# VH-VL binders against q9vpl3: the designs that were tried, part 255

Target 1, 224 residues: q9vpl3
Amino acid sequence: RGKINIQRPKAPHYERARVVAVTQPKYPELPKAKSCFKTRAERTQQQQENPYNEIIAREVRNWLDHSRLVAFFHLSSITADDIFRVRVQLHKQNLHLKSYGSKIIEQAVKNTRYEAIVPLFHSNHCIVFSPDPEKTAALLRIVRRVPQMVLLGGIVEETMLSRNQLVAYAQMPGLHAVQAQLVQTLSQAPGHLIQQLQAHQNSFVQVLDVHAKNQMNEETPKST
Below, E stands for the ipSAE of ESMFold2; O stands for the ipSAE of OpenDDE; V2 stands for 0.75 times the mean of E and O plus 0.25 times the DockQ between their complexes.

## First folded at step 8 (VH-VL)

Design wa5 (framework fv_ontamalimab; at its last look DockQ between E and O 0.04; V2 from the best seeds 0.00; counts 0 for: pae O 4.1 > 2, placed apart)
Fold by ESMFold2-Fast, scan of step 8:
Structure wa5 (fold): chain C 224 residues (1-224), chain A 121 residues (1-121), chain B 112 residues (1-112)
Amino acid sequence: as target 1 above (224 residues)
Amino acid sequence: QVQLVQSGAEVKKPGASVKVSCKASGYTFTNYDINWVRQAPGQGLEWMGWISPYNGETNYAQKVQGRVTMTADTSTSTAYMDLRSLRSDDTAVYYCARDEGIWDSYYFDLWGQGTTVTVSS
Amino acid sequence: DIVMTQTPLSLSVTPGQPASISCKSSQSLLHTDGYTYLYWYLQKPGQPPQLLIYEVSSRFSGVPDRFSGSGSGTDFTLKISRVEAEDVGIYYCMQSTQFPLTFGQGTKVEIK
């Protein structure tokens, strides 16, 4: 199969595009005459747009609730053609690549068990969903050729896993029960496996929660 | 039941065109690429190209490029191969095969029964 | 194009005895991504080809454990530990490391 190698885009065309972008005249920014805080009018506009955001947020919640595999990626600049080719490969494996704004993700997961993922979306991102957790190995094999997509972590069988834990899960045999057991082991969730290991271990959920809270504290200034 | 069912045998004159169909059933048609492979009488296998029913993308072997068109109709789960300007050396059994392969992996796990195309004067 | 050469072209085997088929490529089949895209197919009389082995050594679902694939670089082997009557047919190796996909010329296996 002579498929393009996404990891090796044509350097001359890429560099030429970068040079043009860098050397292009940048229009001077308009002076900001108003408060740094959003005005009442701006907040009212966002409130008027709330029904649209809520509709998309419900779509996100539906994907999270009906997917047994969710993988989070940092997404660097990538051409429309290249991301389309990635989507084609993912579709063959019943893997669905979605991109949503950080505000919509926050709205979707607020007051849910997934709230801890919000900090993952403070930069460019995308999410891959699948009802089939056995496709984790296929997913990692597909994205191996896409250096613009960097795995951050994921959720398997409702358990949050770090990048390393998700990679370990992907190496497990395709027997569903064995993979579910591995998820419990990697997450260090309460159960027979943690008791058997007799080791103190912070679960990925706890680690992610700590990081999420730290990032939220950095992002959200104390206000009065 | 997962299967690929191809159209019946064809006899054509040199210079004519033939259109072979491959109907998929028992699986999600858009999740697999369809490859076409031919076999001349008493000879080995020769790859002709593939089509992705998901997006209509195609890739053809150089030997037939310019004479072949592969299409897919998702509403009927049917792939087609149209070969034009037929020559006597196009006489072969034409197979369709599905492929779930990732990137450059070609995993032909399901094949059609074959369609015999005879080109004779 | 990568040329795939199979040896022998034909093989007569006593039932229950082992058989070995070699496949040699004109260039290394190791892809830049670290995978080796070599496959083995069996075409039984009057039937389309069926997949036996993918990516050098992985058996396709339902393929008996008497079939095994091995090899690296340019030299690959398909082994049948004990040939049975249902194994009669023509065996083909195929590569997808470099476009276009190419097949070996085939090895006919028959019972003595």
Scores: ipSAE 0.469, ipTM 0.753, lowest interface PAE 2.0, mean pLDDT 81
Fold by OpenDDE, look of step 9:
Structure wa5 (fold): chain C 224 residues (1-224), chain A 121 residues (1-121), chain B 112 residues (1-112)
Amino acid sequence: as target 1 above (224 residues)
Amino acid sequence: QVQLVQSGAEVKKPGASVKVSCKASGYTFTNYDINWVRQAPGQGLEWMGWISPYNGETNYAQKVQGRVTMTADTSTSTAYMDLRSLRSDDTAVYYCARDEGIWDSYYFDLWGQGTTVTVSS
Amino acid sequence: DIVMTQTPLSLSVTPGQPASISCKSSQSLLHTDGYTYLYWYLQKPGQPPQLLIYEVSSRFSGVPDRFSGSGSGTDFTLKISRVEAEDVGIYYCMQSTQFPLTFGQGTKVEIK
């Protein structure tokens, strides 16, 4: 009985090969480990079919309509714990950190004055809402130590601002301070004008007096 | 008016400690970090460190590490810089400065008037 | 530490003439976030420093338009288009890209 060469088994007889091919157990393809991370496309599609999205979209719109300060941030590799920490800090300042899906935001702002913000939401993002525009500096202060939060822009008093414009806005003195300064400046202006006018008049009178005195001295004949 | 007002001039002996105060007014004290910068006579500016009045976080320059303590009192809107084990080379004008930077930016838009610290035997 | 080197260390300028100050860093000041954190300060005689330029080229509020900043990487320049008497003082560049924050040596600007 010839040594069965186990290293190069002869091709089985064609009949055996057919039987083997038919009897090979078709193992169901192991479910491809659905990468825990649904592709952005899959996430977007699932969000469209949920009536809940309409409710959330209305919520987003309400936040936008009632906020005087809105800031948009990109989130880069931030942990849930870090987000929570920031949220707590912001909350203490009456700043509200929210995160919504891009499709929800799109739905929320569609055909509204906020439609221009849609391009900002192509990646992981969060939004901070505040009823007080004076909290801009506080917001920037809080997120300063969070490198994972990247300021993209915002809305202040219904005006869309770039990152740099938001920074500039935060550097401006409060409206009341500016008004106070203006009032002070305006109140000082008349006083200075009056002083300058009076100074000129006084100077003129002095010059006239000197002239009059000089004329009187010239008219006094030296009684030799 | 937005301003930082520092404490008066100090004369100290070597080995002594000095505490300089910086009182903030006209703005929300906790919204801005306070930096300390010193300037030796006829020399340039040297950054010493910063403190966040908001959370008390500090960062000190290595040169003064171990000798400096920065603190902030939110109730009085006052920042303090305590420098210990004074040396002659610590003779300088010390400035507090408000940090207006965001994110990883640090720049100073408001400065105190400076405090002269003289270390002499 | 990033070393900041200014040139010249002193500059005498005729009023109305332009001035230029160079600041070089020992390392690139381009931060990983894409921004360059270079600043310019002016210290007038007997006064604390005051901010002129932030992030290379942005003028701080209240700073006259005759001041301009430029540069990238390791080479930066402050320009004064028309020097005025009030511009006398010591100019400092500062970097905040890395800790510790470091200043240039300063450039003394005087009027001829």
Scores: ipSAE 0.037, ipTM 0.598, lowest interface PAE 4.1, mean pLDDT 85
Fold by ESMFold2, look of step 9:
Structure wa5 (fold): chain C 224 residues (1-224), chain A 121 residues (1-121), chain B 112 residues (1-112)
Amino acid sequence: as target 1 above (224 residues)
Amino acid sequence: QVQLVQSGAEVKKPGASVKVSCKASGYTFTNYDINWVRQAPGQGLEWMGWISPYNGETNYAQKVQGRVTMTADTSTSTAYMDLRSLRSDDTAVYYCARDEGIWDSYYFDLWGQGTTVTVSS
Amino acid sequence: DIVMTQTPLSLSVTPGQPASISCKSSQSLLHTDGYTYLYWYLQKPGQPPQLLIYEVSSRFSGVPDRFSGSGSGTDFTLKISRVEAEDVGIYYCMQSTQFPLTFGQGTKVEIK
């Protein structure tokens, strides 16, 4: 494995930037008779109504539904080589780096408790998803060497956390150990089980209450 | 329970080969690299190399380059270290140890129990 | 190769007294990324090594706070504020700033 530093971000090659600009924008194909009367504003609106937006929004909803860890980052200028290396590092840890347009994020989180995060996506951004919340510490260790990715906050177990709360969560041992103790208690004899559940209900309620209070104490991520 | 369990002790003659296994359990095998570290009797620790089960990449210490092959079988979550052309100075306890595989973080947070390899004529 | 030199090679300590182990590298362990990759391991009798300290001074999870690491550049120190019977064994420093990874010779700590 190579012990290489993340290189400073470099601008795209001048010729590649020109080629990309020449190929964009591409307008939808329309019947010629109807398109004769369209204004530029109408054509722009049609591009924004691209049917692929709903497919991608469903992907985002699927990631949100199946990820117990979601982290939001501001993304500064970074080379394609460097972001690829970061993606490989993250993927090795079951952490999945994604970026979506702000309109798609708006569509994906509409009518959910996560609507407040939409302003985060009006600038360059990326999102990391994972089904494994214990990987929060690994995520933070990876990105501390990537100054182009600035942590804004996240969602753990459906609880919104500020940047500082997410860092604190990453250092917290053993939520799985608490869950394992509960399962072990449930497998004991019936009368003993009822007594143990009542004693541990107070502890379990306290853990859930901490999660609820953390959600209420979360700060709105600062806009870029 | 997160653990690395190694194969049993081996006695070999000079010129032979040995293949030590290291079976991982309780964690996602492909998320961590496996390092091999040996310790001759009464001596300190010597790093031999690592393998990434994620992509099969390896890096070997120069002293054993050309004599060692490290492999990983993701279907059984088992890493292997094959050391060939054994010499008497290869007599050691061989450890496998995992590291996170995160950039240059090579801290070994989990070690196998060790495999004693004795090379004597 | 970066040579790691530990002093002393052996330490006999009265229970409850402090202990200090030095580790010196043949060249700076400051990596170009700004981090220093210096670690401390303890090998108790009959056991594999276990991690105590990483990145010079960060304690690994579950390591008692009587263990502390310090240093920079080429000079590093592990301190045990009050040595206990469970702390006996051989302590190794290690670096990963440059390949190959290299260990110090070890410092044997005993209770007298």
Scores: ipSAE 0.276, ipTM 0.605, lowest interface PAE 2.8, mean pLDDT 79
ESMFold2 (binder alone), look of step 9: mean pLDDT 92; pTM 0.942

Design wa50 (framework fv_ontamalimab)
Fold by ESMFold2-Fast, scan of step 8:
Structure wa50 (fold): chain C 224 residues (1-224), chain A 121 residues (1-121), chain B 112 residues (1-112)
Amino acid sequence: as target 1 above (224 residues)
Amino acid sequence: QVQLVQSGAEVKKPGASVKVSCKASGYTFTSYDINWVRQAPGQGLEWMGWISPYNGETNYAQKVQGRVTMTADTSTSTAYMDLRSLRSDDTAVYYCARDEGIWDSYYFDLWGQGTTVTVSS
Amino acid sequence: DIVMTQTPLSLSVTPGQPASISCKSSQSLLHTDGYTYLYWYLQKPGQPPQLLIYEVSSRFSGVPDRFSGSGSGTDFTLKISRVEAEDVGIYYCMQSTQFPYTFGQGTKVEIK
């Protein structure tokens, strides 16, 4: 028989996106943020500096506004030297490790669509910011070497993602992630195919709408 | 061009020490961790430990802990495994393998050719 | 330590026929960062192991399409859709989710 090549063609889209992400402009330098690791004394000092909460909250909002990738982590006990080494590795990939108090995070995201993240910051935490969403894979690879940092979730292209969704994004960005959702939805409850097709079409349309809207917002960041 | 080249075969007496080298070329040495894996004749693979050439951090398998030291020389792009107090059950082929590092996307993708260490009296 | 168990220990396959190897871990391989650090290696006689699959299902560069990996949690499978003479060797699964890194005991694939 002649060969039937059912192999999918190479996905040049991912390679082009990866190259573009690597060559993207450097993130602007923002006012100095507090260390990811906080001692009791440092947390007490943070609370005592209440008059500056609005200033620091604006700094956090500025990071959120300028970042297309935001990842949230729970932080277990870690030495200053260890977190410094992690910060250096992240910086090489245009990933910026920051930490802010829970009250400041709450003030920064209050009246925004991201207010739901506040409960994630009731314990020790840190946040990684980047203007490059394609750096999600690099971020997760670096953090794998830091068991004290536990991924909770993130925001990619203004869309809140759970831990599992962020992992899926890192492995199958853009259209591939949408296709994966279709397959997963279709594979559920196989006995009711018509209902399942209707449900996945509605879910797909919503995902595509959000994806298309995010792409439009990415093209014109100031449109919102 | 991208390769890991290990030192030659060694024959040692019980109680001696052996130091195996693994020279990296064709990539940024500090971007990848180096793992050491051994294989006794006719047996499976056994992980011995890893070293990060970036900062010298190491982690050793408990079975060889206290007898092994792993080091890396960034000036020569060479990793070393020093195993002391050799026993007959240390007779194996020792491999170095590059692991995913801080800045790469590859995983245990490049292996050295192996160094045969025979412990006999 | 995470114990990796492979089945079967040996396979004799007619050329062109499929082969399947199972790998089970004593603990979930899902890391706290959301990745599952499971790998498949092939060791040909007299050679070092060569990477086939990383992160459960991703084919390494140059690995033929006939190789595929799947699974989650504690249960993983390597499938070869059409076994060829060059596929003869010992296959190992490996985890790097937790130290120490551990390998399965190996599955020997031979051609009938």
Scores: ipSAE 0.000, ipTM 0.419, lowest interface PAE 14.4, mean pLDDT 74

Design wa6 (framework fv_ontamalimab)
Fold by ESMFold2-Fast, scan of step 8:
Structure wa6 (fold): chain C 224 residues (1-224), chain A 121 residues (1-121), chain B 112 residues (1-112)
Amino acid sequence: as target 1 above (224 residues)
Amino acid sequence: QVQLVQSGAEVKKPGASVKVSCKASGYTFTTYDINWVRQAPGQGLEWMGWISPYNGETNYAQKVQGRVTMTADTSTSTAYMDLRSLRSDDTAVYYCARDEGIWDSYYFDLWGQGTTVTVSS
Amino acid sequence: DIVMTQTPLSLSVTPGQPASISCKSSQSLLHTDGYTYLYWYLQKPGQPPQLLIYEVSSRFSGVPDRFSGSGSGTDFTLKISRVEAEDVGIYYCMQSTQFPLTFGQGTKVEIK
């Protein structure tokens, strides 16, 4: 269990179900799954590209193309109420939190300059988009109170940046020329950046494995 | 031009209601919360509450709780403050102000010109 | 409610001389997130209030560098290094650490 440490007194008084319904994308309902094992015909049909997936993939491409700031996060368990509060804070700063399935992201970025990001999305994730790269400092301030969101890296002005490089960018003064120069200087070959980000994720998974084994050993009775 | 423009002065009798408007222009209306602050003649500032045009969420000061309703119309970029059961001590200039703060930071970077509400018999 | 107390209530200043306004809160304004949510506003005669300083010491865009804010916990100060004619008005401190948002009673600054 985990909660974000949000103590802002602007708790919602309205009927949230109505707001969520209005803000949800309008898509036709898909038919209910019939069995655990698909028939041959159903498997063949599912192997073809789903039109809804292409519509969503196009949406993802539009976000990537029109955003000068893109930040990638690992997302741990978080309540619907808590993530909604985060969305409200982000929206105030023209920051847009989006969650898409890994297959949709892969479909969206295939054959584009963003293809290198695909490995980041094989675990639970979310992405924040903004047309304004000056909002990087605001973004980091907002997510500071959301321990369930762990910054992995991002893209600023079409340049891939690691977590540390993105933090450094956020601390730069509001001089556009200086910020642009920093982005160029911090630029790394995409392969090297992705390799480092994946290594950190693998290390974290290994630490969790060790912790889980340790807790299992702690609970094992010494007698009988 | 970024601005908040409020409705004109109102004179009301005790027990009546008043609805003050605050029209935003020059920015995306849903990205900032709108706060209402009043000032009685010769007195200081008193916070009344806020509304989020993004989701319609509101929070009212205890002193006016039950008598005030704040609403926002995103199609016209206009916020409203409706105060009912008016008393003589509700006589004040009512300001709307946008809030650019993050989390518990409430800084009012843009204010309306004010609406004078006079309650007299 | 957190009570905000300003001193002095009135200041008469010779042009070009410094001015200092104190604001004291009945409780610490340090939030659990590490920020202190104290603000300074100026209300010029016949005008709505305008933001000068946010989060204790950050100058709002367009505010002259002669204005500075400082303080921590319960004690805060607004300083004007050289008072000009356009600085005449009533200064208010405000807190947002705890609801309801509360303002000081105001400090009137006028030219001698």
Scores: ipSAE 0.344, ipTM 0.643, lowest interface PAE 2.5, mean pLDDT 81

Design wa7 (framework fv_ontamalimab)
Fold by ESMFold2-Fast, scan of step 8:
Structure wa7 (fold): chain C 224 residues (1-224), chain A 121 residues (1-121), chain B 112 residues (1-112)
Amino acid sequence: as target 1 above (224 residues)
Amino acid sequence: QVQLVQSGAEVKKPGASVKVSCKASGYTFTSFDINWVRQAPGQGLEWMGWISPYNGETNYAQKVQGRVTMTADTSTSTAYMDLRSLRSDDTAVYYCARDEGIWDSYYFDLWGQGTTVTVSS
Amino acid sequence: DIVMTQTPLSLSVTPGQPASISCKSSQSLLHTDGYTYLYWYLQKPGQPPQLLIYEVSSRFSGVPDRFSGSGSGTDFTLKISRVEAEDVGIYYCMQSTQFPLTFGQGTKVEIK
């Protein structure tokens, strides 16, 4: 804790509380036996009258529509203080870390070009949004220091990219036209990309299971 | 072009204060922290502290804590280091350096040209 | 504070010959996150320091491939495969594993 207290003084309580609330897992409602007697019509009516989920889904859709960079991460257990420091570092670069329930994401992207991302959110996750695709390099520098966040892939200029493709994009110089051309060259069909990203999540879980057998510090991060 | 330009040399008497400026250009000022490093004549480098222009957060080295104040003016993209109660052992070249590091990763990829501060009796 | 000790303090090299600089820390620089936060800087005469190597072995953008860093724990080395006239200056190692950030005392490299 000494390094946390010395290096990064915490923001005011209000800001920290807000960050914690956003990153906390949303607990699903567990229907009890008494709810089993509701008719199909009553259940359908309740679903139609859930304005909360629609409001949040609209927020997600808004972020997707106005962000030229979207990155998807698997998120392991992380303290509120640590995630807050990550959010501060990201915000300095106009990168916005968000966490949403899988059902809300599904509702947000249903019948849109982004529908293929839904499977990525069936486990612990978070998303980083930015209006500036040139911030991909900054994003990767920041998340390299956060072992709890594992990059799965993303969307750049409305094109779905795997982790390796995002890394390639990040290594380009800050020339927007050159980066846009690279995205077109690296683009991949959503179906194939989703399968690859899901496989990566499974590989990550396996690596965690054998963590004690391998020193994760084998390589220093390569950056251009 | 990406650069940090510092203010000119200063000669001060013991007990005085000095304020060194560091003007950034060619990049988004609030996206990088600014560190201050000094070098006494014929000696090595000594880290003094950092400031985040994003939120004004600072962290100072123990040796100068209580005598130093680091500030940043985002409207002019300029960082400042104000050192008070000057002693002869504060005679040094003072550098500002941009930090691309996160958390415990500090790498100073861009440096100012340095400001010579001489404290003489 | 972590004390950084460099050897040698000065080194005279014939152009084209290799050079090696050692940096030793008073305690391990391996961070709890698995990274080792050691950096190498070069200060040419009359200029500010410039970053050469970050995180032990990663060359900074634009740094020639004749420069390489290696090491772990408390022992680190900067190697120059063939020293050129432009490489003259004082080399410093730095750690950021623990506050305060500390530098080695410097190694002066000059041409013979």
Scores: ipSAE 0.014, ipTM 0.528, lowest interface PAE 7.5, mean pLDDT 78

Design wa8 (framework fv_ontamalimab)
Fold by ESMFold2-Fast, scan of step 8:
Structure wa8 (fold): chain C 224 residues (1-224), chain A 121 residues (1-121), chain B 112 residues (1-112)
Amino acid sequence: as target 1 above (224 residues)
Amino acid sequence: QVQLVQSGAEVKKPGASVKVSCKASGYTFTSWDINWVRQAPGQGLEWMGWISPYNGETNYAQKVQGRVTMTADTSTSTAYMDLRSLRSDDTAVYYCARDEGIWDSYYFDLWGQGTTVTVSS
Amino acid sequence: DIVMTQTPLSLSVTPGQPASISCKSSQSLLHTDGYTYLYWYLQKPGQPPQLLIYEVSSRFSGVPDRFSGSGSGTDFTLKISRVEAEDVGIYYCMQSTQFPLTFGQGTKVEIK
């Protein structure tokens, strides 16, 4: 054999087993009856009366209500081993990867301020939750190496952000209070939100430039 | 303020042991791995190992394997490095350094101030 | 172990002039995951090292744009477009492609 890959130090097997126990709900699959015939109306009625969907929907609402960072991803075909490694990296950063059926998400967000997210879940998807909006940069750095996960957008501090806005938010270092204020301002005037973020960043750079020039003028004072 | 504060200088005799502490503040202690790096007087940097405060997992450099133990106390946000059977070539400044622990990327973005350990007879 | 070799070992630069430091590895730093795990650190006199560049070319937060990293495989370069007085110190390259993590021997940068 060639080079033996010893256990990766940042993704140990023990941690993997522990994370799976914490992050993945396990529900028994309902048995399928053989040779059963039911009308479309009967099947629809039985589906509407499924108590498990409401229980899971309540879980989703709880996650949404208690998370200050929620990120939405399209999920392409990925191996069980690869997604598990992603869950481990995320869990270390207090980022919780969850996957729910589109119907359950629709049921969970119906008649809430989050109803607008429903169209994002009409295909394969997953959601990352965290109580800590500071973890947006860590989240994006982790998923950058997972081409099967494509960022669609998110919610930061109760504000809906597009993919580009979330990326811009993640790139602003050490200004969490200012970042929260910018997010608030953007939510008041939807439209060219990325442009507004860029304008605010440019203003900050301008302030720093003025400060630097004042410092230089003090060292090499203007003499006429 | 995000910082790592290490314990004070130590002077030890050959064969003794030393325990260096590294107290983290201003961030979630379990989110980041802690690496230990030493620097002998006038020499370069040498990696000693790392610990994950998240689950207590460790990985040590082969040169010190069997003589070093790294631990983390999440209740006090403090990492420890215990080095036994000290030799004169263990004389160095020992640094703890924070590492985000994402995949196989190891960038040490925050360092402690260093702890001088002198081993002399 | 991967051996990291830096050249030059020392460099004297007039303020405002460029500087270039080379780092060569004994084997390729391209990881099986497709990434290259090379880093640059600066240790100023009496201080712990500080991160400048991660993953070959990415500047760490707060690092001035006069610093740039480049390279692939076994050959890497750190460039300073205009050396300032605050840039004095010892520069180290580091790899994490293979355990143990290893550093170059260091390059001392001084002002003439």
Scores: ipSAE 0.054, ipTM 0.544, lowest interface PAE 4.3, mean pLDDT 79

